# Designs tried in a protein design chat: VH-VL binders against Apolipoprotein N-acyltransferase (lnt). Part 41

Target 1, 229 residues: Apolipoprotein N-acyltransferase (lnt), of Prochlorococcus marinus subsp. pastoris (q7v0g7r236to464)
Amino acid sequence: WQTNMPTREKTNFKNQFINDKLISAQKIALSNDAKLLITPEGTLNNNFNLNFKSKIRMLAGGFRNSKNGLRSSLLGYQIGDKTYSSFIDKHRLVPLGEKIPGFLNIFSRGLSAVGGIQPGSDSRFFKWKFTQPLAIAICYEITDGFKIRNAVKSGAELIISAANLDPYPRKLHYQFLSLARVRSIENKKDNIIISNTGPSGLISEEGKIIKLFDPNTEQNDVVNPNFSI
Key: E = the ipSAE of ESMFold2; O = the ipSAE of OpenDDE; V2 = 0.75 times the mean of E and O plus 0.25 times the DockQ between their complexes.

## First folded at step 20 (VH-VL; framework fv_flanvotumab)

Design y4 (from e5 with light chain S30R W94Y; at its last look DockQ between E and O 0.04; V2 from the best seeds 0.00; counts 0 for: pae O 11.4 > 2, placed apart)
Fold by OpenDDE, look of step 20:
Structure y4 (fold): chain C 229 residues (1-229), chain A 122 residues (1-122), chain B 108 residues (1-108)
Amino acid sequence: as target 1 above (229 residues)
Amino acid sequence: QVQLVQSGSELKKPGASVKISCKASGYTFTSYGMNWVRQAPGQGLESMGWINTYTGNPYYAQGFTGRFVFSMDTSVSTAYLQISSLKAEDTAIYYCARLYEPDWGLEYFDSWGQGTLVTVSS
Amino acid sequence: EIVLTQSPATLSLSPGERATLSCRASQSVRSYLHWYQQKPGQAPRLLIYYASNRATGIPARFSGSGSGTDFTLTISSLEPEDFAVYYCQQEYNYPPYTFGQGTKLEIK
């Protein structure tokens, strides 16, 4: 599910609105015999709860409250879940660790010292129940080839790159796509990319763009990577 | 070469609306964000916010929400600033400025429009 | 919010003299600080980007230095066309980017 939500207003979206969108996305996914629904970074706010039981496995970009602060994460929902039962946190919060993106300022009040968003584990290896291991890159983490490679070396069979690129110009979108291709080539693994406003789609292990969603639009579609859940 | 050309000066009454245009040329309009900067008479530069020219999503600085609307038309490579319910304190020169990003995380205003004077007077 | 404070507010010098302008940040902005020049009746133009890099077309007499919280713009030998208002601007935290209040460089 490629979202098209203004970053500035993401936190203002009502949970009911997102729930309705998710219901629709899940219906579309199921109607196409999809086994997994993936959503971009920052789709779910930290107070989000499903008002229904998930009808499909879902890796949803969102925020979560941890013991030591707010985390940006991919949140894993199993069938029947109303709350996430698994997660992998974003580690790299800013490019080169120096600049805070605007969408992070929504939560940090523009000040890193306030402790708005905390980094998670630097490991990009994600073992999910009933699924082969995954390599997960959230936004800027796509730039770190070593961590992704380590995840693959640890047994990851698919790369998933989730991002919110709405605050950035088209140039960054292209860079993100290019980096995603490189990661696929380096690791000989398919890469599912999913981003708010795009790019979203599937990159083959050869670096070929198999499918690319229309940018700057909300779109539900299915990709078929070389991966078995 | 990169150029930003803004619409002409405006004289408005309080309560009226104004829409300023900023036409870009010399580069791909949707590749870089467009910022708006206000400068009141005899005052410094004040960032109003910016619009993502790829997504069309606007981002407003504190104090510039509500009456200020950023928009764009990609077909003519033009960004717009609309101010509604004009007040005397809105009297200022408004600049559009390209947000150039040569590398990850680095952004600056490398190109500016010539400015548009908006005068709000009874 | 990151606040940039420029000093002095006004600097009066003669052509040929050395000008030193200061910009202080309320917190570290690393090197994500830029300088702009605005001549009377004109739009600002980029002068220095990323603390110490001259923009295209900017004369060698202009130089920027500093990192963290303290930055300096230096004009080694003032030309008549250099008398203007100078602004520093930080983009360490994504929008809105903030400007200093400006330093007016005027002819003595």
Scores: ipSAE 0.000, ipTM 0.508, lowest interface PAE 11.4, mean pLDDT 88
Fold by ESMFold2, look of step 20:
Structure y4 (fold): chain C 229 residues (1-229), chain A 122 residues (1-122), chain B 108 residues (1-108)
Amino acid sequence: as target 1 above (229 residues)
Amino acid sequence: QVQLVQSGSELKKPGASVKISCKASGYTFTSYGMNWVRQAPGQGLESMGWINTYTGNPYYAQGFTGRFVFSMDTSVSTAYLQISSLKAEDTAIYYCARLYEPDWGLEYFDSWGQGTLVTVSS
Amino acid sequence: EIVLTQSPATLSLSPGERATLSCRASQSVRSYLHWYQQKPGQAPRLLIYYASNRATGIPARFSGSGSGTDFTLTISSLEPEDFAVYYCQQEYNYPPYTFGQGTKLEIK
């Protein structure tokens, strides 16, 4: 439900740090009887694996290696997984180096200034074993209402919008939130927004902001979206 | 009492296939992963990978991604290892082992099957 | 890629002697290092878990120590039944469940 990454500079032993944070987040989720843990875009690097078996179903923002290059994805971890068993790749990319602040984005994600993330499939429908179907938007993909609508028509019961908004100005944070509200209204589906330091929360199928967490702070919380047909 | 009972030894010719079973009892089969461990004659232990017994998803170590298939049948609490296109190099004892997890991130092989010798000759 | 290197490859000792077996990891595994004993013709059995905890039913003469990259299994006074092959195994780094190549403890 909300970013699991601190705003302070990332430290040495980053992989262990992220694993410790994920364990903490899963413990909190289990103590609150949550059914799904979602982390923001870019939480996991491309060589990341859990050092524990996941205790809850988790959609984690991260990078994966594919034959056609690096992909930005939501990675699906089932109960009992140490590695993801499913994924949905981002199909809209923001070119690195164009008015994007914060060189930490490049170093923190292990990407070269020249090497980029390859676009994935344009389908936003996501279904894996033991979960309800989802409509997924990673970062700027929330701007493509047609693809989200198609995922809902295919049976998606909930919209999940994941982003890493650290490098972007506050104006884009507001645009992201506004677009997420529109997608909820036009599809009559709740929309869970997960970002690192930008807006995170729950938007109802009527476009009402049910809960919105304070940006620029690490928070874990449980939301209860409504599923509808 | 946790028990893992494997199928009996197999003698096969190159090119054949074999399917080894590992029947679990004394615990909830879907609560713990099942690992397959190979030991070639005179050699050490080698983890081939594991299967998530809750989902049925297999995960293979490097070198075991082609001819080796992990599967399971939850209704009889049994894990399977299938090896196709057998080669002489596949001659080994194959163990199933439960990966016990008493705490977050702490896992070890607390229960082992008796092993299944697969001999591939001539 | 993590590699566990056990030394020595073979230890030849007499009953009553102290045995010291080493396992070195190519990367830190913190304390997520386990030891197994395998007697001829038998499946391995768990001996020590989490670097230093004896598994149920393991005699007190077995002890484990170490953290990070350097680990030791010690048998304070060898008995005839202790002559076997010993494996260390880690599950912290990828690829997980990596075994060392083994140390054979032989009767001299």
Scores: ipSAE 0.352, ipTM 0.724, lowest interface PAE 3.4, mean pLDDT 79
ESMFold2 (binder alone), look of step 20: mean pLDDT 93; pTM 0.942

Design y5 (from e5 with light chain P95T; at its last look DockQ between E and O 0.68; V2 from the best seeds 0.00; counts 0 for: sugar tag NWT L93, pae E 5.5 > 2)
Fold by OpenDDE, look of step 20:
Structure y5 (fold): chain C 229 residues (1-229), chain A 122 residues (1-122), chain B 108 residues (1-108)
Amino acid sequence: as target 1 above (229 residues)
Amino acid sequence: QVQLVQSGSELKKPGASVKISCKASGYTFTSYGMNWVRQAPGQGLESMGWINTYTGNPYYAQGFTGRFVFSMDTSVSTAYLQISSLKAEDTAIYYCARLYEPDWGLEYFDSWGQGTLVTVSS
Amino acid sequence: EIVLTQSPATLSLSPGERATLSCRASQSVSSYLHWYQQKPGQAPRLLIYYASNRATGIPARFSGSGSGTDFTLTISSLEPEDFAVYYCQQEYNWTPYTFGQGTKLEIK
């Protein structure tokens, strides 16, 4: 599910609105015999509650409250879950090293201004019940090839790259796509990319773009990676 | 037809443990959650929580954490309620009830077990 | 926590009479309110789901109405088998779900 929600408007979206969108997305997914629904980074706010039991496995970008503060995460919902039962937290909060580029600083502050986002584990290895292990890159984490490689070495069979790229310029979108391709090639693993406003789609282990969603459009579609779930 | 059959009455001493079973039939066990409801003598219905029969994840209501454990065995389509360190106040009828969900967000208890009486007495 | 308050606690009526039972929620539960009937020595039985829908096999004399915070269960003409305890239950809040304290419908 590629969302098209401007970051500036996200705070205006009620939980009910998101729930309704998720219901629609899940219906579409199920109608297409999908086994997993993935949403972009930051889709669910920290106060989000699912008002239904998930009818499909879902990796939803969102925020969660931890003992150590607010985290940006991919939240894992199993079938029957009303709350996430698994998660992987975003670790890298800056685009390059420990420094935020000047042109991204305003946007980074805006995204981090949700206040007190704390980094999670640096491991990109995600072991999830009922699925093969995954390598998860959230936003800038796509730039860290070593962490992704380590996840693959640990047994990850698929790369998932989730991001919210709405506030960033188009050039960053292309960079994200390019990096996603590199990670796929380096690890010889398919890479599902999913991002608010794009790019979203499937990259093969050979770095070929198998499918790419239209940018700046809400779109529900299915991809078929070389992966068994 | 959907049926939930619970294990028989239990008489226990304080401090002991009890495990109640709820066997489901007539539907796919893992497709719907199972709720547990307590009813003390002469009192109303009290929701204890529910178990996700697909994942096995339990969700407990306030006051039902610690000594209460929800579990399941999908191979025999059975949900279990275990109560440890039993107290006199645990004396009640315990019901299992299926959480039927005909639509997103709509859930109700459409099928009930016959109940299991647990008596805790010295 | 959403608290459901039922009234009256006890309702004494005769067969053939109309029964009106109330359930009030401490906050809006939309229409996610259900009614159950429990006879002595038996498990509860679903009567009404989603405020106004009769469950399978439930006689037409039973009806539910309301939304938000105020709900009503009506039995148009009481039959002898209708004398029981009735519970309302909400699912709008986070799990687990909550019940009202019950209304006992007894023979006058």
Scores: ipSAE 0.599, ipTM 0.835, lowest interface PAE 0.9, mean pLDDT 91
Fold by ESMFold2, look of step 20:
Structure y5 (fold): chain C 229 residues (1-229), chain A 122 residues (1-122), chain B 108 residues (1-108)
Amino acid sequence: as target 1 above (229 residues)
Amino acid sequence: QVQLVQSGSELKKPGASVKISCKASGYTFTSYGMNWVRQAPGQGLESMGWINTYTGNPYYAQGFTGRFVFSMDTSVSTAYLQISSLKAEDTAIYYCARLYEPDWGLEYFDSWGQGTLVTVSS
Amino acid sequence: EIVLTQSPATLSLSPGERATLSCRASQSVSSYLHWYQQKPGQAPRLLIYYASNRATGIPARFSGSGSGTDFTLTISSLEPEDFAVYYCQQEYNWTPYTFGQGTKLEIK
């Protein structure tokens, strides 16, 4: 009754590929003296371990197992880690309410299609050793201006917006970008956007797009955000 | 020249504590993890776990959670193993060993301390 | 966890003979397997890393081979100083780093 053995074998092969990509990304980051590597939502599967010790602080999109089910998270790897030592879980899987805007409903359908994912804490404040405090928005969570504002009021100095926009049309990519700009303006904080095939780059505290990388292109690059007090 | 020098042998009674030091020289201490390996009398080698010398976070192998504590002092490039509530079964030689990493994802114990014999007897 | 099983447990040979020591992993460790020598009263020393690479200062009579689950340490012509205990160790499953139980190479 080894019903899950083929799935585990496929997962291990995928893990090898992801490890090779992460090594390449970390080498590029180190050669550019980057302080933090951020990967998009859903980069790592729920049983992923690095085959190497991380050489840079990495905040990687992925999944984790918890007592109460599978969580979608940004997973924190400190220098020297082979498994994550910190995390922040995605909390907003499906908005409650009688009328859901079409944009949010599309994200909700994507989240619902990935069955078994449980919502995490509703706090978007992430205090991580050796980094400045962060405000985290995973995917559609950037629509929740109240939660991001609360994280900034709690001391967050930078907004990190991570998403996997592969299943969504290009128009939603622009909407994601626009919302990230609004969060930057509202809170007077830079916003780093990391997505798979959608927009990735840096938005200033004034809402200006300082750097935006070509969607649907595999890229690694260094961005220097301005931290607020 | 990489060198790991451990503190001297210890004779302890059950219930006492011991703290073994491992002073590193000849390399950047925070660049490589430090592993602790136990060898009971007449037995093989058993990895107890390691400490991430950059962060100070310890990682313990199964069976070594609880009474065993890894720590370090980067100002003197020294790793420590503390064993509390000593039991007779803790009688062993304890080695520190550097986790050398010449390439991404490749690690091995390239340098070993001379070992510290801890004897626990009533 | 990955279990490493060494065979034989004891190998009795004479100087000048060829020694072949086996290490089998319970699952593939690719080439992330290392060999150590421990002489009586001494700390272990690294012999072979990454299945087949000789560590600095290790005589050419020592060689390693294998990948996946089956690994071999060969000593082409035994010297008196080679009678010791030999351990294989894997780091593919990074926690724990596991050792085999050892093979004692002794004088016949």
Scores: ipSAE 0.081, ipTM 0.615, lowest interface PAE 5.5, mean pLDDT 78
ESMFold2 (binder alone), look of step 20: mean pLDDT 91; pTM 0.927

Design y6 (from e5 with light chain P96L; at its last look DockQ between E and O 0.02; V2 from the best seeds 0.00; counts 0 for: pae O 5.2 > 2, placed apart)
Fold by OpenDDE, look of step 20:
Structure y6 (fold): chain C 229 residues (1-229), chain A 122 residues (1-122), chain B 108 residues (1-108)
Amino acid sequence: as target 1 above (229 residues)
Amino acid sequence: QVQLVQSGSELKKPGASVKISCKASGYTFTSYGMNWVRQAPGQGLESMGWINTYTGNPYYAQGFTGRFVFSMDTSVSTAYLQISSLKAEDTAIYYCARLYEPDWGLEYFDSWGQGTLVTVSS
Amino acid sequence: EIVLTQSPATLSLSPGERATLSCRASQSVSSYLHWYQQKPGQAPRLLIYYASNRATGIPARFSGSGSGTDFTLTISSLEPEDFAVYYCQQEYNWPLYTFGQGTKLEIK
């Protein structure tokens, strides 16, 4: 599910609004015999709760409260879940260089990053119950080839790259896509990319773009990676 | 100090060609893109496009394809704008401007050439 | 294509007065909007970058605000040297950069 939600408005979205969209997305997914629904980074706020039982396995980008503070994460929902039952946290909170210039305080400007976010584990290996392991890159974690490689070495069979690129120029969208291709080639694994406003789609293990969604549009569609849930 | 120095004014006839140069100094030429901006007499600024000085790849804005060619010579830190088959409406001041990038995804025109007047007249 | 519309086309004020210039984008450009000043017979110069940051050497009387589609350039107290044409510019629609049509600030 490629969302098209302005980042500056995301925090103001009502839970009911997101729930309605998720219901629709899940219905579309199921109608197309999808086994997994994936949503972009930051789709769900930290207080989000499903008002229904999930009808499909879902990896939803969102925020969660941890003992050490707020986390940006991919949240795993199993069928029947109203709350996430698994997760992987974002570790890299800033772009390349691990620094944001003081004059560009994206947190205060309400861009993709939310203030107060704490880093999670640097491991990009995600073992989900009853599924093959995944390599998960959230946003610019895709730039770290070593961590993704280690995840694959640990048994990951698919790369999932989730991001919220709405606040950034399109050149970063292309960079994200290019890096996603590189990671696929390096690891000989398919890469599902999913981003608010795009790019979203499927990259083959050979680096070929198999499918790419239209940018700046909300789109529900299905991709078929070389991966078995 | 960052400086962009452009070639001098040009007077051309319709159908002729012109090549404007923009010499950069005070920074690594290949580290930042170079944008070209047109300003017709009494009109506003028009972005023509820019060239990636590292890859040499040009990007042309709508309306500036075909007769307009961006090029560069890294050995002399110079960007070029060539206009072929000149028309009267090409009469304008042409600026080169550095695309400074202090952070990822952020670019702005922090340094400008002095401009080159191209006059196309019969 | 993202179109930037500036208003007013011409603004007539006296030294010491407050100037407010507007730039509207046809779609959200986040904060990737910059302001330039151009005096007669001169090349443009960078005034504000990323919506609200003053460029090096720019006096404190200049300020920028806004995000998304609506942006404002404010000059708190006009100096004689401030009378010029001001342009907004977006870089969100990479690789295409576009300028507004400009606002002429003239002396009343």
Scores: ipSAE 0.034, ipTM 0.590, lowest interface PAE 5.2, mean pLDDT 89
Fold by ESMFold2, look of step 20:
Structure y6 (fold): chain C 229 residues (1-229), chain A 122 residues (1-122), chain B 108 residues (1-108)
Amino acid sequence: as target 1 above (229 residues)
Amino acid sequence: QVQLVQSGSELKKPGASVKISCKASGYTFTSYGMNWVRQAPGQGLESMGWINTYTGNPYYAQGFTGRFVFSMDTSVSTAYLQISSLKAEDTAIYYCARLYEPDWGLEYFDSWGQGTLVTVSS
Amino acid sequence: EIVLTQSPATLSLSPGERATLSCRASQSVSSYLHWYQQKPGQAPRLLIYYASNRATGIPARFSGSGSGTDFTLTISSLEPEDFAVYYCQQEYNWPLYTFGQGTKLEIK
């Protein structure tokens, strides 16, 4: 035992560490005239608040408390705020048909390992003030092409694919990237991929990998996706 | 030079409404939040809350979530405080104050309006 | 909610004396505590920010110290214009910016 005080100290240190990293990331984003900062799934804990006012619009992967339990989400921070004002929750993977491919089964088992997280709505369309509409896929959700297509048909102009692939084998990292390319091709939309230990980068609407960053390293970079006309 | 100029004093009867303006100049209005501070006669300063001038989102302190409304008009760099259903206890000087951010995570009120006296009497 | 308690409520001193004003927070605010001066009939003005930094144009006789829950404003040698009400204010606990109740510094 005697880990309660160290765990509380670890969470306080982690929050300060994350805030320092977010400040650094926002400074880099501002110096490159970026319009949106995106962080991977699970970056922020459920009681996290910025200790600074955001200087850029930010979609941060994290957890939030809701009346129906804990949610895994992308959290939308507006310029001038320390708390998120918008969010889109991760939706639990559901059976899609009569036979599930092996890689979807692995996603399902990995997803159940995060038990205690409550599912959000199944819509992947995300719109908040001062930004273009987005199609959002959190981790396993990239496997549901219909939900992403529906969000694009509803007006989404860019796909954001966020994941924490740390618990998964590297073969699944490649499968995640391949699925993201398929979503970009079938919807004719650029797709920004952001993950903590897996692939991160920009995929064009033609499925071309414009940039791909080294996995398992902390990286900040600016990409300029094309919105459709 | 940063300047906040508030509208003139108001004399009102209970039940009426008042709308106080705070016109900003000398800086980009949407770059800094605007706070409202109340000071009842002979009393200390009481932060009522503030408005994010970039988004227009207001944030109210406890006790100010009902009859008090923060708003703004960015085209004229002006913040507003509207108080409805005025009560005698609303008699006070109301200040606007800019939330200045000299560094990441550091904020304070560096510029204040001259104050607007609202008197509510029968 | 973080409560700031200032002491004393009133401090009566003569010009030339040293003034020491205290502000205690109900929980740690780190160093995110600021001091303001309000002269009669005027809007407040910033004196000290981030516990110990003098704002632009503030005389060197004003100094601040402290961290966590206990903070002090010191005026090393009082001038006649220093007799006013002094407020501490925290910005640690978003979204609120709380003031203390004030310390009145008056001529003895």
Scores: ipSAE 0.305, ipTM 0.667, lowest interface PAE 3.4, mean pLDDT 78
ESMFold2 (binder alone), look of step 20: mean pLDDT 92; pTM 0.932

